# Designs tried in a protein design chat: VH-VL binders against 7-cyano-7-deazaguanine synthase (queC). Part 11

Target 1, 227 residues: 7-cyano-7-deazaguanine synthase (queC), of Persephonella marina (c0qst3)
Amino acid sequence: MKQSSSIIILVSGGMDSAALLWLAKKEFDKVYAVSFDYGQKHRVELDFAKKLTEEAGVEEHFIAEVPHLKGIKGSALTDRSVEIPSEEYPEGPPVTTVPMRNLNFLSIAASFADIYEIENIGIGVHSVDSPYPDCRAEFVSAAEAAINASSVMVAKKKNRITVYTPFLGMTKTDVLRIGLELGVPYEKTYSCYRGTIPPCGECATCRQRIEAFRSVGLEDPWFKKER
Below, E stands for the ipSAE of ESMFold2; O stands for the ipSAE of OpenDDE; V2 stands for 0.75 times the mean of E and O plus 0.25 times the DockQ between their complexes.

## First folded at step 1 (VH-VL)

Design u7 (from u5 with heavy chain S100D I101T Y102L G103Y D104S L105S P106G Y107R Y109E G110Y M111F V113Y; framework fv_ucenprubart)
Fold by ESMFold2-Fast, scan of step 1:
Parts: C-alpha cells; structure tokens; sequence
Structure u7 (fold): chain C 227 residues (1-227), chain A 124 residues (1-124), chain B 108 residues (1-108)
C-alpha cells in the first residue's frame, strides 16, 4: 500500500500562505501547518493563522517560537526602535528584512517533517515583487539540498523532502486569483506589518494587498466597511 | 464594559508561594488581547513582571522573575493567574494585572484597562 | 534591557502653572512610549499613548511629545485633581517592557 501524500505548510495568517494552505488541502492527502512566533509587530497575524488552519481542517497546527529573532536589531518587523514605513518597498532590502528568517523557518519546519515523516514542506514565497534574498529560487534550492542531506527520514527511507513553492515567479495578484478560485476566506486573512486591528492600510503589505484586490476588480474585505 | 477583577489581599511567610488571580469580563477573553502583571512595592515605582497570551498560554517573563514566576490562564472562567514562589520580604507589593489592547490607532502596546490591585504582604 | 529615566522625581507646583515631566530612554525606542497617571490607592490610568496620542476621555491639558530617546509629558495648566505620580512606559522591546521611576506632582 502506498503512503498518502503529506505536506507541512508555513502559515503566517496572510494572503499568500492562506492561498497555499487551500491549494495544499486540494493537492495533498494530509496537511499539517506550522506558524512562527519571532516577536513580530504583527503578532495578531498568528491568531488569524489559527483561525485559517481550523477552517481548512489541518491534521495538526504547530506554533514554533523563534526567540533569537525576537527583538533583532535593525528590522522594522522586530525592532521597535525602527518605525514601519508607510511607503512601498524601498530600494534594496527593506527595513522590514529579518536576517535569514525563511532559513530559520524552513529548518524548524524540516524538523517537524522529519519527526512526522512528512515529505513536503510548503512555503508561499513568490520572487516577483519580493525584495528579500530568502524568497528566491536559489535560496529554496540550497535549503532543500541541506534539508535532504541532514534528514533522518530521507536516510532511512531514501525518499526526498521537497520544498513546495507553487507561487515562485508569481505576483501577489496572481496568487490572489488562485486563492479566489479555491474559495479562500480572505476576510479571515491579515497582512498588516503594524499589527493593528483594523489594518493600517499604509504599510507595504497593506498597500500590496489593496492593490492586488483592485487588480482583480474587488475591494479588500478589511476596507469594504467596518469589521 | 471591560473589567479586570483581582483576588483579595494575602499575607504570606518567607519561602511560601502566592497565586493571584485576575478575572476578565466585558470582552472575549481569548481574542486579540494579552495580559500583563505589574507590581509596585510600598513607596516605589511600577515594575513589569511578565505577559501571557490567554489564547495559547504563551508567556514571557522579566529576567528578574525568571524561575520564580509562573503565569497561567483558565479559559472556562476567563481568569489569568500569577504565581510567585520563594517569597522574600522585598516581594511585599501591590500586584496588578493589565490588559494590552490590539485595538489602536496604528499600534497596540499600551495598557488600556487595569485590575484594582492585590496587596501581598510577606512577613516573618 | 531598556532603562527609562524620569526627571524630576518630585515637584510641588502652584495651581494653573505648567508642569513638564521628562523621560529619557537608554536607547532609541521610536514612539513606543506611553504615559500613566496614578493617584494614591488607585490603579494607574493611561493618559498618552505612542508618545503624543491622547487616550479617550483624557483632558486636553495633558499632552505628550518626543521620539527616539527624549520624551516629555506636559500639563498645560495644573488642576487640583492632577496631583498624582506619573510614569512613562516603553513597549519598544515588546514582549519585554519597562517603566520609568515615576514623578510625583503635588499642589502647593
């Protein structure tokens, strides 16, 4: 008898990971989720991740703490002395960059994958429009190689772990179109870097989200009327 | 309306432990609010002790109290607890719970509601 | 740990006079600074959030200013009911928070 296909999804509570979660539920037999607490200013996104994973019906939702990233200097997402900009991404890596964030996240997710014998790790990276070095194809390929070289499951079973990145090369608008077709409850997603309820509407992620909805002829559910 | 109601005053001997409660009402306890504990020794200022997320029991403690403080919650009674062990005379203080709101104009990290305070006296 | 230093520790002020309280942070905290008022035998009450934003129901005579390391709470015209101890609080290092030492304001 063949093993069922399984995946663990990195779920932030935002639009992209929500689309990934719904796609994974359609494409895989068993879906697990992991979310990360790294002291981010938008910590309310974790509460939305919990609601989304409950609605999707995942096998188990893990919350992993990443304490060394809490309060890391120089990132507007974790360093309270740095204001979150109201502009779209500036030239070069933005002040919201957390060093090696996705590498930390993938390594933690790989530990869960190894323990639970899960063969796929899903991350909602898209390289188009992303200024972050750890969202690019080269990074994903290198991380997957390192995971497979160190996996107990892979050593025992000779089956590789795949880092599943279906949105690589897509825009946020492209990902939104996919999520709309899948029936993602976008009113239950949250992306604001400032962590406010309601979302601020002015940070880079709020602006990208609003524009993505406009690009498909819709209004962002958060800004349609009062919550 | 939001209320935080704390347990009554306690008198303890050195070496004992104390568990103070804070019952929340007027909002959904497990929604987007964190609960903090802050103490004030007689004639002194406010001292932050730690924070708990009532939704998932995640906690963070001030370094000074690490190893002696434990924060827990009971969702069925909408109550947060702060337990301080190995009590010393310098732990004599009024202990407050305070809510960290997620509804704000751009940010969420202030104390919008406070409990009435619980006096803990440690005497031999 | 971010240390907040308040000055003065104490001041006795004539009614209707302007009161200025300062809070200095050991490192930059942006605008993540909040002010509280505590009257004897009462819980603290929020006055100003995010350095300069008045909290609901707070009289307009209270105002806050500053950013980075230097912050000020101003009571433009002191009233009798304003006799209290005032504390600054930083949330820049959330979840780890600190308070200033407090400033006691008394009426002459």
Amino acid sequence: as target 1 above (227 residues)
Amino acid sequence: QVQLVQSGAEVKKPGASVKVSCKASGYTFTDYYYMHWVRQAPGQGLEWMGIINPSDSSTWYAQKFQGRVTMTRDTSTSTVYMELSSLRSEDTAVYYCARDTLYSSGRYEYFDYWGQGTLVTVSS
Amino acid sequence: EIVLTQSPDFQSVTPKEKVTITCRASQSIGSYLHWYQQKPDQSPKLLIKYASQSFSGVPSRFSGSGSGTDFTLTINSLEAEDAATYYCHQSSSWPYLTFGGGTKVEIK
Scores: ipSAE 0.000, ipTM 0.405, lowest interface PAE 19.1, mean pLDDT 80

Design u8 (from u5 with heavy chain S100V I101D G103P D104Y L105G P106S Y107G Y108S Y109Q G110Y M111F V113Y; framework fv_ucenprubart)
Fold by ESMFold2-Fast, scan of step 1:
Structure u8 (fold): chain C 227 residues (1-227), chain A 124 residues (1-124), chain B 108 residues (1-108)
Amino acid sequence: as target 1 above (227 residues)
Amino acid sequence: QVQLVQSGAEVKKPGASVKVSCKASGYTFTDYYYMHWVRQAPGQGLEWMGIINPSDSSTWYAQKFQGRVTMTRDTSTSTVYMELSSLRSEDTAVYYCARVDYPYGSGSQYFDYWGQGTLVTVSS
Amino acid sequence: EIVLTQSPDFQSVTPKEKVTITCRASQSIGSYLHWYQQKPDQSPKLLIKYASQSFSGVPSRFSGSGSGTDFTLTINSLEAEDAATYYCHQSSSWPYLTFGGGTKVEIK
């Protein structure tokens, strides 16, 4: 059953935001999308985000530039001198951490929500034990509170903005099962942190993706014909 | 209960000035809303004239009216005014005030409530 | 200044038929387009905001679509009370706004 309200989805071009986009198209009457250019090494994800939003048929797809995050020293995602690790996430924040990335992204999405009078902001955060502080339930609750305290739409109309996080507390495998049932074209999603075509298969996101597909009895579409 | 009530019809001679009022009620006048003025000549379409922020009196005018139009407000009476000087026969029109949502950034604004209109006739 | 061109200027339509009105912008305006209905001797009334969002109290037979430069207002099944002039309005260049030239819809 579709809701009469609207939503804006943060779309990266990766697996989780693709699953979120397809779910939102099923559950909401009007779906908007926003993607972020922050100078990330895997910027090719933006091309996949554009194709995915076009295929899903969103009302409008916004590309927001975040230049202050571009070239952050010490983060493997933005600092070209730092190699992207080939191992699983260690305890604590990994070297791929971009400080307050999701906070910046949610605040920008909230600006679009205020302008277009959109009542929901969707973000594909998942994983019970996320190593990123800005992917956890505590962060989501605090961000939603700040958005509502700051919103002109909320102050004027008294209608709250909800941060929609349907995958919170789920594993990547759980999200993949949902996406497969929704018909997400995973062969058109891209997750590699190194930004290579084809994907490297060795970075943390490639490894998590490969394991998620194996856990549902499938091969990752990117690697099915290579190996 | 939001209402915008405009002043009555005016007949002016060429070269005169006219000052149209628009009194707001049913909401907080100095809150999250802007007021615009839009005119419509007989048998013609809608033409945007300008905008005023009732909170701080900031104004922006269409290039066509720059130098001839002045928009002001009185917070004690919740009223905005539009004064058009050096009137010509082509200024004969119905003048509307219309409320818009408070802009967040350089985003869009739509007119949610309109005044009833004020007919200004310019004839010799 | 962003110019909005509406077509057609005029439509005479039998009740219950579908009406389509087009608004074309001289440059891309995203979804910053709104539709108004004006009946004779009345002020305009908001129908659709942000290209496709219905305003409260507007009958479901009215819908809007489009983005960028090409926009459409559709009346799915024309009722007698829908005889009016319809205007598009862009707010992409806020605070500087412009309207389309209008489309007059009449019954007959």
Scores: ipSAE 0.000, ipTM 0.479, lowest interface PAE 14.5, mean pLDDT 83

Design v1 (framework fv_vorsetuzumab)
Fold by ESMFold2-Fast, scan of step 1:
Structure v1 (fold): chain C 227 residues (1-227), chain A 122 residues (1-122), chain B 111 residues (1-111)
Amino acid sequence: as target 1 above (227 residues)
Amino acid sequence: QVQLVQSGAEVKKPGASVKVSCKASGYTFTSYGMNWVRQAPGQGLKWMGWINTYTGNPTYADAFKGRVTMTRDTSISTAYMELSRLRSDDTAVYYCARDYGDYEGLYYFDYWGQGTTVTVSS
Amino acid sequence: DIVMTQSPDSLAVSLGERATINCRASQSVSSSGYSYMHWYQQKPGQPPKLLIYGASTRESGVPDRFSGSGSGTDFTLTISSLQAEDVAVYYCQQYYSTPYTFGQGTKVEIK
């Protein structure tokens, strides 16, 4: 059931990190959360991250600023001059790619883990075939190695820090099935890249979540129709 | 252009419920959320919660959880706020306000209804 | 909850003179150079009206004599040349975290 250890979860307010948060609450004794403000267009996601962590009952929720990622030119996710596309994952890295985003996030989370002597860092990466290089298994392994080589806690012969990636190799549909079994309140998750309320339903992230719900025979709570 | 028109004044006894309506016009109702804010006589503004008008999912301030219910009817572009188990200190003007977000993700209340006065007499 | 405190509670200013209202948040309401802080104007018998959002951006139709500044925990609303129609109560509000909270209000009157 529960591990006798602590974990800090990277929480975005989206579906995958929400599933991870609920899984962590089931499997770990103490759950901490960190969310990142990097100037993303969908910054309303941070409000949903706060609501999710309050409902889950985490020990503490940290908001970390990443100002050097703010307004990155060429990324539709942070550059206001670049329109967020309606198409999903064209050839090559998507225009929504933020350079080394997960590396920055993991290094910040690792600092919290080292200081608070937290043994696990949870990140909701789910596909080994991700178009984002910093979502792949190779990246996770390298990041974990670098974190442990740099840790004061580990250097003093305390426990290693493990990057916890339970969804790695799973499809978004697989992650959704797990979250539904755990009782994740998906109506309280938000991932629209355009940052609109209600979500636009047309960007890659909106299209992905609509398809994920359809694949399990359900309608996305954000896009349900009243008859 | 954009208008939010609220229902008329209500006088209620303690323990009763009141349901205030807010009819939107001049924009696509389901494209923006709706907030509810109250103001007691001579006092400041207090946020009660909001509703996603597309999905119907509400979020309530802790001070009102268990007594407030927010709903909407998309066929008539109307949002509702029902407050139950009324107390004399619920006497206030109740406002609806549109939840508007710019493309950069900064959210604020850009249009407000005229207000509905609710008086609770002991 | 984030507590928003305004100063002064009331302010009497002569027509054509500058009015300055301060708002202090109990914790930072800014992140990555954005401030989740807004100003509203409420005239007697009327609903509040949005004046400034994101600490410094004027809402469409708001006269340029109104300006906002500040970040983090300290914010200021300035009316550079008070007009008769500016007599009102002004409220700051944070949209950084729920519950969204307002300051107690600053009443601006003609001296």
Scores: ipSAE 0.000, ipTM 0.427, lowest interface PAE 16.6, mean pLDDT 81

Design v2 (from v1 with heavy chain D99G Y100S G101P D102Y E104Y G105D L106S Y107S Y108G F109L; framework fv_vorsetuzumab)
Fold by ESMFold2-Fast, scan of step 1:
Structure v2 (fold): chain C 227 residues (1-227), chain A 122 residues (1-122), chain B 111 residues (1-111)
Amino acid sequence: as target 1 above (227 residues)
Amino acid sequence: QVQLVQSGAEVKKPGASVKVSCKASGYTFTSYGMNWVRQAPGQGLKWMGWINTYTGNPTYADAFKGRVTMTRDTSISTAYMELSRLRSDDTAVYYCARGSPYYYDSSGLDYWGQGTTVTVSS
Amino acid sequence: DIVMTQSPDSLAVSLGERATINCRASQSVSSSGYSYMHWYQQKPGQPPKLLIYGASTRESGVPDRFSGSGSGTDFTLTISSLQAEDVAVYYCQQYYSTPYTFGQGTKVEIK
C-alpha cells in the first residue's frame, strides 16, 4: 500500500520525527525533510536531524530559521532565565511551551510543499501524551484546511495537500515500537532539552524516552549499560 | 500469502469459558494489530476489541470488558481471545482480523480468519 | 460510541444497473483530511472482505465498478454495474475511535 506521491517531513532529530521519517521512506516515493532553527537551547538536535536525513536518504533537507520565536520569554526551551525542569511534564501546558510553534512550522512546511508540488506534509504529533494544544487532531484539521485554502497549487486545481499524522492517538511507547520495527537508528536520535552531550538523563524528554525504552524491555541507547 | 487460521468449533455450557486461537503467517506478526469481531446468527458484525501484538496491550469494547481477555504469543505468531462466563447470547461466529500496520492506522481490516463457531447451550 | 447507520437494509438491483448504499455516522469520523471509514463485503458462509478503506480508496484486487465517497458523517458505496457475484451483505465501519463500530449491513440482491 505504498503511496505513489511526495511528502515533506518535519524532522527535529528526536525519536518521534525519526520514526515518522523512516515510515515515510517506506510509504512514499519521494521524501523531503524540513527542520527548524527557532533559537532552542537544544540546537544540537539539528545536527542529529541532519545525520538522520542523510542516513534515510531524503530528496532534500531544508533548514528554516524562525527568528521571531528566538528568545521567547517564559519558555524554558528559548528563555535562558528559565531552567529546564528535571521532572516529567506537569498537568497542563508545561514551561517548555513555545506559543503556536507547530502552527509556524506547518505554515513554513506548506510553503515548501506548494513550491515543490509536494502533496503531503508529515508531522509526528501524538495526542494521548501531549499537553500542547497545537499537537491535537482539531488543530491539525484546521491547519490543513487553512493550507489548502491558501495553496497556489490547489487553487490551480492540482492535487490537494494532506497533513499526514500517522501517530495521532498513540503513546510515545507505541511510536517507539513502530520505529524499532522499521529499523530506526535510535542511537542517532537526540531530544535532551538541556542540549548536553551526552544527554543529561534528567529533563522531561530524557525521562520520557528512558521510560519508553524500558516499557518495551530495552535500554535507551544513550544510557545503555551494555557495551 | 497472508493467512489467518483459527481453531475449530466449540460447544459450551452457560458459565463456561472458551479460548479461540488465530495463527498468522505470511507477514511480520508484530507489525499489525489483531482485531476480534463476532457475528451472531443472522446478525451483523460486532467489534470486541484488539490487541497490539508488539506490546501485548489489549483494548476491549465496553460490552465485553470483564469477560474478554486478548493475548498473543509472538514465538508462534498466534493471537488468542478468551471469553468467560458464557451466556446463550454469546453464540456466534468469532473472527480474528488483521488491523492496520502500526505505522499506518488508516487501512481497514484487510485479512480475516475463517471464523470459529461457538455454540452456548444448556 | 459512534453509531453507524446504513440505508437501505436491503436493495434489489437488476444486473448491469447501479447500486447505491449509504452509511451515516452519529459524529464525524474524519480528521486531518482523512475519513476513518471502511466498506466490507460478506457472502454467505464466508468472512468479510475489505473493499474500500479511507472512504474512497479501493483495496487491491477489488474491481473498479466499486467506488466510495463522502466525508464527515455521510458516506456512500456505489457499484456502477451490478454483477451476479456482487450479491452479498455490505457493511460500513468506522475506525475513528474505539470501540470500532459497524453499520447494521445492507443486503444486495438481484431483481
Scores: ipSAE 0.000, ipTM 0.423, lowest interface PAE 16.6, mean pLDDT 81

Design v3 (framework fv_vorsetuzumab; at its last look DockQ between E and O 0.08; V2 from the best seeds 0.00; counts 0 for: pae E 17.4 > 2, placed apart)
Fold by ESMFold2, look of step 2:
Structure v3 (fold): chain C 227 residues (1-227), chain A 121 residues (1-121), chain B 111 residues (1-111)
Amino acid sequence: as target 1 above (227 residues)
Amino acid sequence: QVQLVQSGAEVKKPGASVKVSCKASGYTFTSYGMNWVRQAPGQGLKWMGWINTYTGNPTYADAFKGRVTMTRDTSISTAYMELSRLRSDDTAVYYCAREWYSSGLHPFDYWGQGTTVTVSS
Amino acid sequence: DIVMTQSPDSLAVSLGERATINCRASQSVSSSGYSYMHWYQQKPGQPPKLLIYGASTRESGVPDRFSGSGSGTDFTLTISSLQAEDVAVYYCQQYYSTPYTFGQGTKVEIK
């Protein structure tokens, strides 16, 4: 099951990237990580990403800054004048959409993969009907093609860079079950888009996380009763 | 030059409502959030809520939920705060304050001159 | 709600002497190298004015006798040499989570 190869994982500090990190630790010989600072309201997630990669024991954990995304208005994740929604996602792309976020992230991760000769780039996207356009199967396929067309490593070694998306056809509950089986320390993960400590419990991603835990008969570690 | 100009003083009876305006100039109105803060006589500052001027979505402090409404009109760069079912302890100066992104720190960098609301029994 | 507690409630300081104001948050308001904590000055009859943001950065036009320090739960505003125009009430404020709470204020007077 373990592949004799290396992978770089996009780690946000959230549940999905944590599950991917633990899965990759099981499945690959060498695991690298990259996290992104793009001025998000929930920048505290980077603290959790660092704790996760430390526990997983990755080869290196890169922090890439994306300053051009910090100035873009209209996204609830980067623009304080745009509120993080307290209700379920509306029809169409939500206000929490950071323009082309995963395209930016995959291209930057591909630069690391190209120079360090890492054959796999892992991203924890799931569900075909994700509210974010850059979390869908058609996007992943196009991004992989563009990466391979522009890679010096691929041109020189005649190899292929694979965008590893093991969760793509799954629900958040499916991904949570996998993470629980793998022993993911969910108390060290962070999902709140508002960036608060404790998490707000009100934003769409907080509610999705809470519901996922409830659906498997558990309480979210952030909201379980202290004894 | 950034400027916030608020509507004039109000005297109200208990049970009435008041609507305070805050006219912004010198900057792109929809690029900055607008907060409302009140100060009772001789007392400190109390945050009431803020409005996302781009989307029009407000967030209210729990103490004011159900009585406060925050709106804006982007065509005239004006924010509004309406407080209903007034009572004597609503007597205060009400401020609008712009928030600046500043790497996610959101300090209130410009304040209106304040609007005195007096609720007399 | 995050409670911001200032100390002292008031102080009288001689002209040219140091004034020190403390602010304690009921939980950390710092993350990833940022402190979501700001200081405001309010002179009599005026609206508040931003002095220090992010715990330690002076706003444009604020004299260098004002400085801020601290992280996590404990923060300090220092006026190194009090001037007559510094007579005011000083407030700390957290912007870490809603509601965005202020300290109760510290009144600074000339002794």
Scores: ipSAE 0.000, ipTM 0.425, lowest interface PAE 17.4, mean pLDDT 84
Fold by ESMFold2-Fast, scan of step 1:
Structure v3 (fold): chain C 227 residues (1-227), chain A 121 residues (1-121), chain B 111 residues (1-111)
Amino acid sequence: as target 1 above (227 residues)
Amino acid sequence: QVQLVQSGAEVKKPGASVKVSCKASGYTFTSYGMNWVRQAPGQGLKWMGWINTYTGNPTYADAFKGRVTMTRDTSISTAYMELSRLRSDDTAVYYCAREWYSSGLHPFDYWGQGTTVTVSS
Amino acid sequence: DIVMTQSPDSLAVSLGERATINCRASQSVSSSGYSYMHWYQQKPGQPPKLLIYGASTRESGVPDRFSGSGSGTDFTLTISSLQAEDVAVYYCQQYYSTPYTFGQGTKVEIK
């Protein structure tokens, strides 16, 4: 059922945020979107975020620059001197880790929520498949608490801001199944870490995406066999 | 319809080089890998290497490293395999074969007709 | 390198009879429930053609008399009822690790 409230969704252009966006359009009266430019190698994902939000019909789509993250060296996602691996390392956070990325994104989204009096912030984290500390339930709970302790809207209206994380505890395959049910146009989503068009098919995100589609008996639209 | 059309037969002397082409049509060239496989007379299939058609980055089998070069031209959807310092035991049919990424298992789903290369003194 | 060994080298089967070809990898070519091995058919004077990928999935357009099974190191290709058009050399291939390697081939002929 639709809620009588508003939500702002963090939209990356990838599969998970696309599923979240379509779910939010079903469940909330007013849906806003914010996407982040932090100097990532796969900046083409931002173009897909724009296409997705236009198709979904959001109230407003914000693009926020995060210049401090743009200068980070050593992460394969932002430092072009670091190769994006085709295989994951066995221990520790991968070389694609951007320090405090989701915390920065949530704090910026919270600023929009506070200014526009939006009551919910949606983020497509799914902890089962993620090696990143800022994608876990403990992080989400702490961030929500900090947001509510800091919000001018909450202080004045006495209504709390909720961090909406419907996919926590789900696999990427689970999220894909939900998105297929909702009618997400996956041919308009983009996940490749290398930023190539077409996607490379070999990086961790491309392989995870291909496997998720194969698990539900489908071919990824980007990689559908041409005969 | 998917087609891979290879260049015609070549006869070379030992020490020469040969460059075989494989022109793709009927699909998005850069969305599939291109492998090269050879077959000596009466023998089985031997993988030589592959090229990522989008990036242009090749990977070669150790047996051919130093003698093989794989390239592609995206403007004409054509892959190339050049083998240098030819020996008589390089006499073989050379195949290009498309790699299907979306399967997750990467089979070679379409093959060229083959190019016969004969190396004789 | 992973070595792929086929058996037998050649097989003569009457029309309508079952043909079975085995392929053994020198190390496992399976991971996380998937087998990175494929079967190809090469008819006389023609390039190879994909028959089965991932050990057991039939390529579109391939007759249902062809089936594949196995995992890990041991794989089987079965032709349930041999037809005249099935005379060919059959090759297994692994895509688990570079260099990608093929078996030596099994020649199937009619008695």
Scores: ipSAE 0.010, ipTM 0.487, lowest interface PAE 9.0, mean pLDDT 83
Fold by OpenDDE, look of step 2:
Structure v3 (fold): chain C 227 residues (1-227), chain A 121 residues (1-121), chain B 111 residues (1-111)
Amino acid sequence: as target 1 above (227 residues)
Amino acid sequence: QVQLVQSGAEVKKPGASVKVSCKASGYTFTSYGMNWVRQAPGQGLKWMGWINTYTGNPTYADAFKGRVTMTRDTSISTAYMELSRLRSDDTAVYYCAREWYSSGLHPFDYWGQGTTVTVSS
Amino acid sequence: DIVMTQSPDSLAVSLGERATINCRASQSVSSSGYSYMHWYQQKPGQPPKLLIYGASTRESGVPDRFSGSGSGTDFTLTISSLQAEDVAVYYCQQYYSTPYTFGQGTKVEIK
């Protein structure tokens, strides 16, 4: 049963955000999408985001430029001098961290939500103890509070903006299962941090993705050997 | 070794329906998408839609929405395209075409031999 | 919808000579360093055959005399030395956005 409400979904082109998008289409009446160009090496993900949103049938897909993040040095995602490692994530924040990335993204999404009078913002964070601080539950709560405190719509209409995080507490495999049930076209998703076609298969996101598919007895569509 | 074999020619009256089959072999059927493209006599190619062969979910071009139904039977590696409320301008050769997902660019790398559908009163 | 326009509509070239076909998209079909443009060959009475994908990559089994180039809105298919078996209609296709659209086709004949 669909909610008589609207939502704006953060869509990267990756497998998790794709599952979120399809879930949102099931649960909400009107779905908007926002993607971000922040100087990421895997900018090609935006191409996939556009295709996914088109296929899903969103009301509108916003592409937001985030130029200040392009200037962030030290991150493997945005700094051309820093290579994306072929290793698993350490216990601490990995070199692929872009400081405050999701906070920036949610803030931008909230701006659109405010203008379009959208009361829900969806983000595909799923790990409570993620090595990325801005992917944790406590971050989501804090971000939601800040958004509501800063929203003109909320102040005037006395309503509330909710940050929708349906995958919190779930594993990547759990999210994949949900997406499979919903009919997500995973062959049209892209998760690699290196931005290569085909995906590199060696970065953390590639490995995690491959493992997730393996866990459900499937092969990643990108890494099938048969032609 | 990859082959797409389509059903035979059809002759239909206006208002009728036609269902074309496309049997795949030589590869894992559910690992590739299936597109349908038609070609009117002496004309170019027109994309009709595609179906995810694994999930069974179709996506149609707007021009055919409401009249076209795409399905698949994974047990026999066969895709189907049904077009209803046929008109004379639906007269064409209909092709199934495999979509190469893992390329990242999704070209149609294998095609069926085509099915001629003639709509005439 | 993205409109694909080929030029010329027909081309007659002598055996062994160069054939050049152009394809223009009504908007860019390139992004992030990739071009979502493909070329197909269709011989009489046969289905289309993939020749070039991603603007410039030859499909396996396609002769070296076939090449593709271009980005953004303008693309070119070149046959460096036309052979008798190359007589066909050639189509460009964009896979940038739905609906996926084809050019109107270019008929290549031997002069």
Scores: ipSAE 0.687, ipTM 0.875, lowest interface PAE 0.9, mean pLDDT 94
ESMFold2 (binder alone), look of step 2: mean pLDDT 94; pTM 0.950

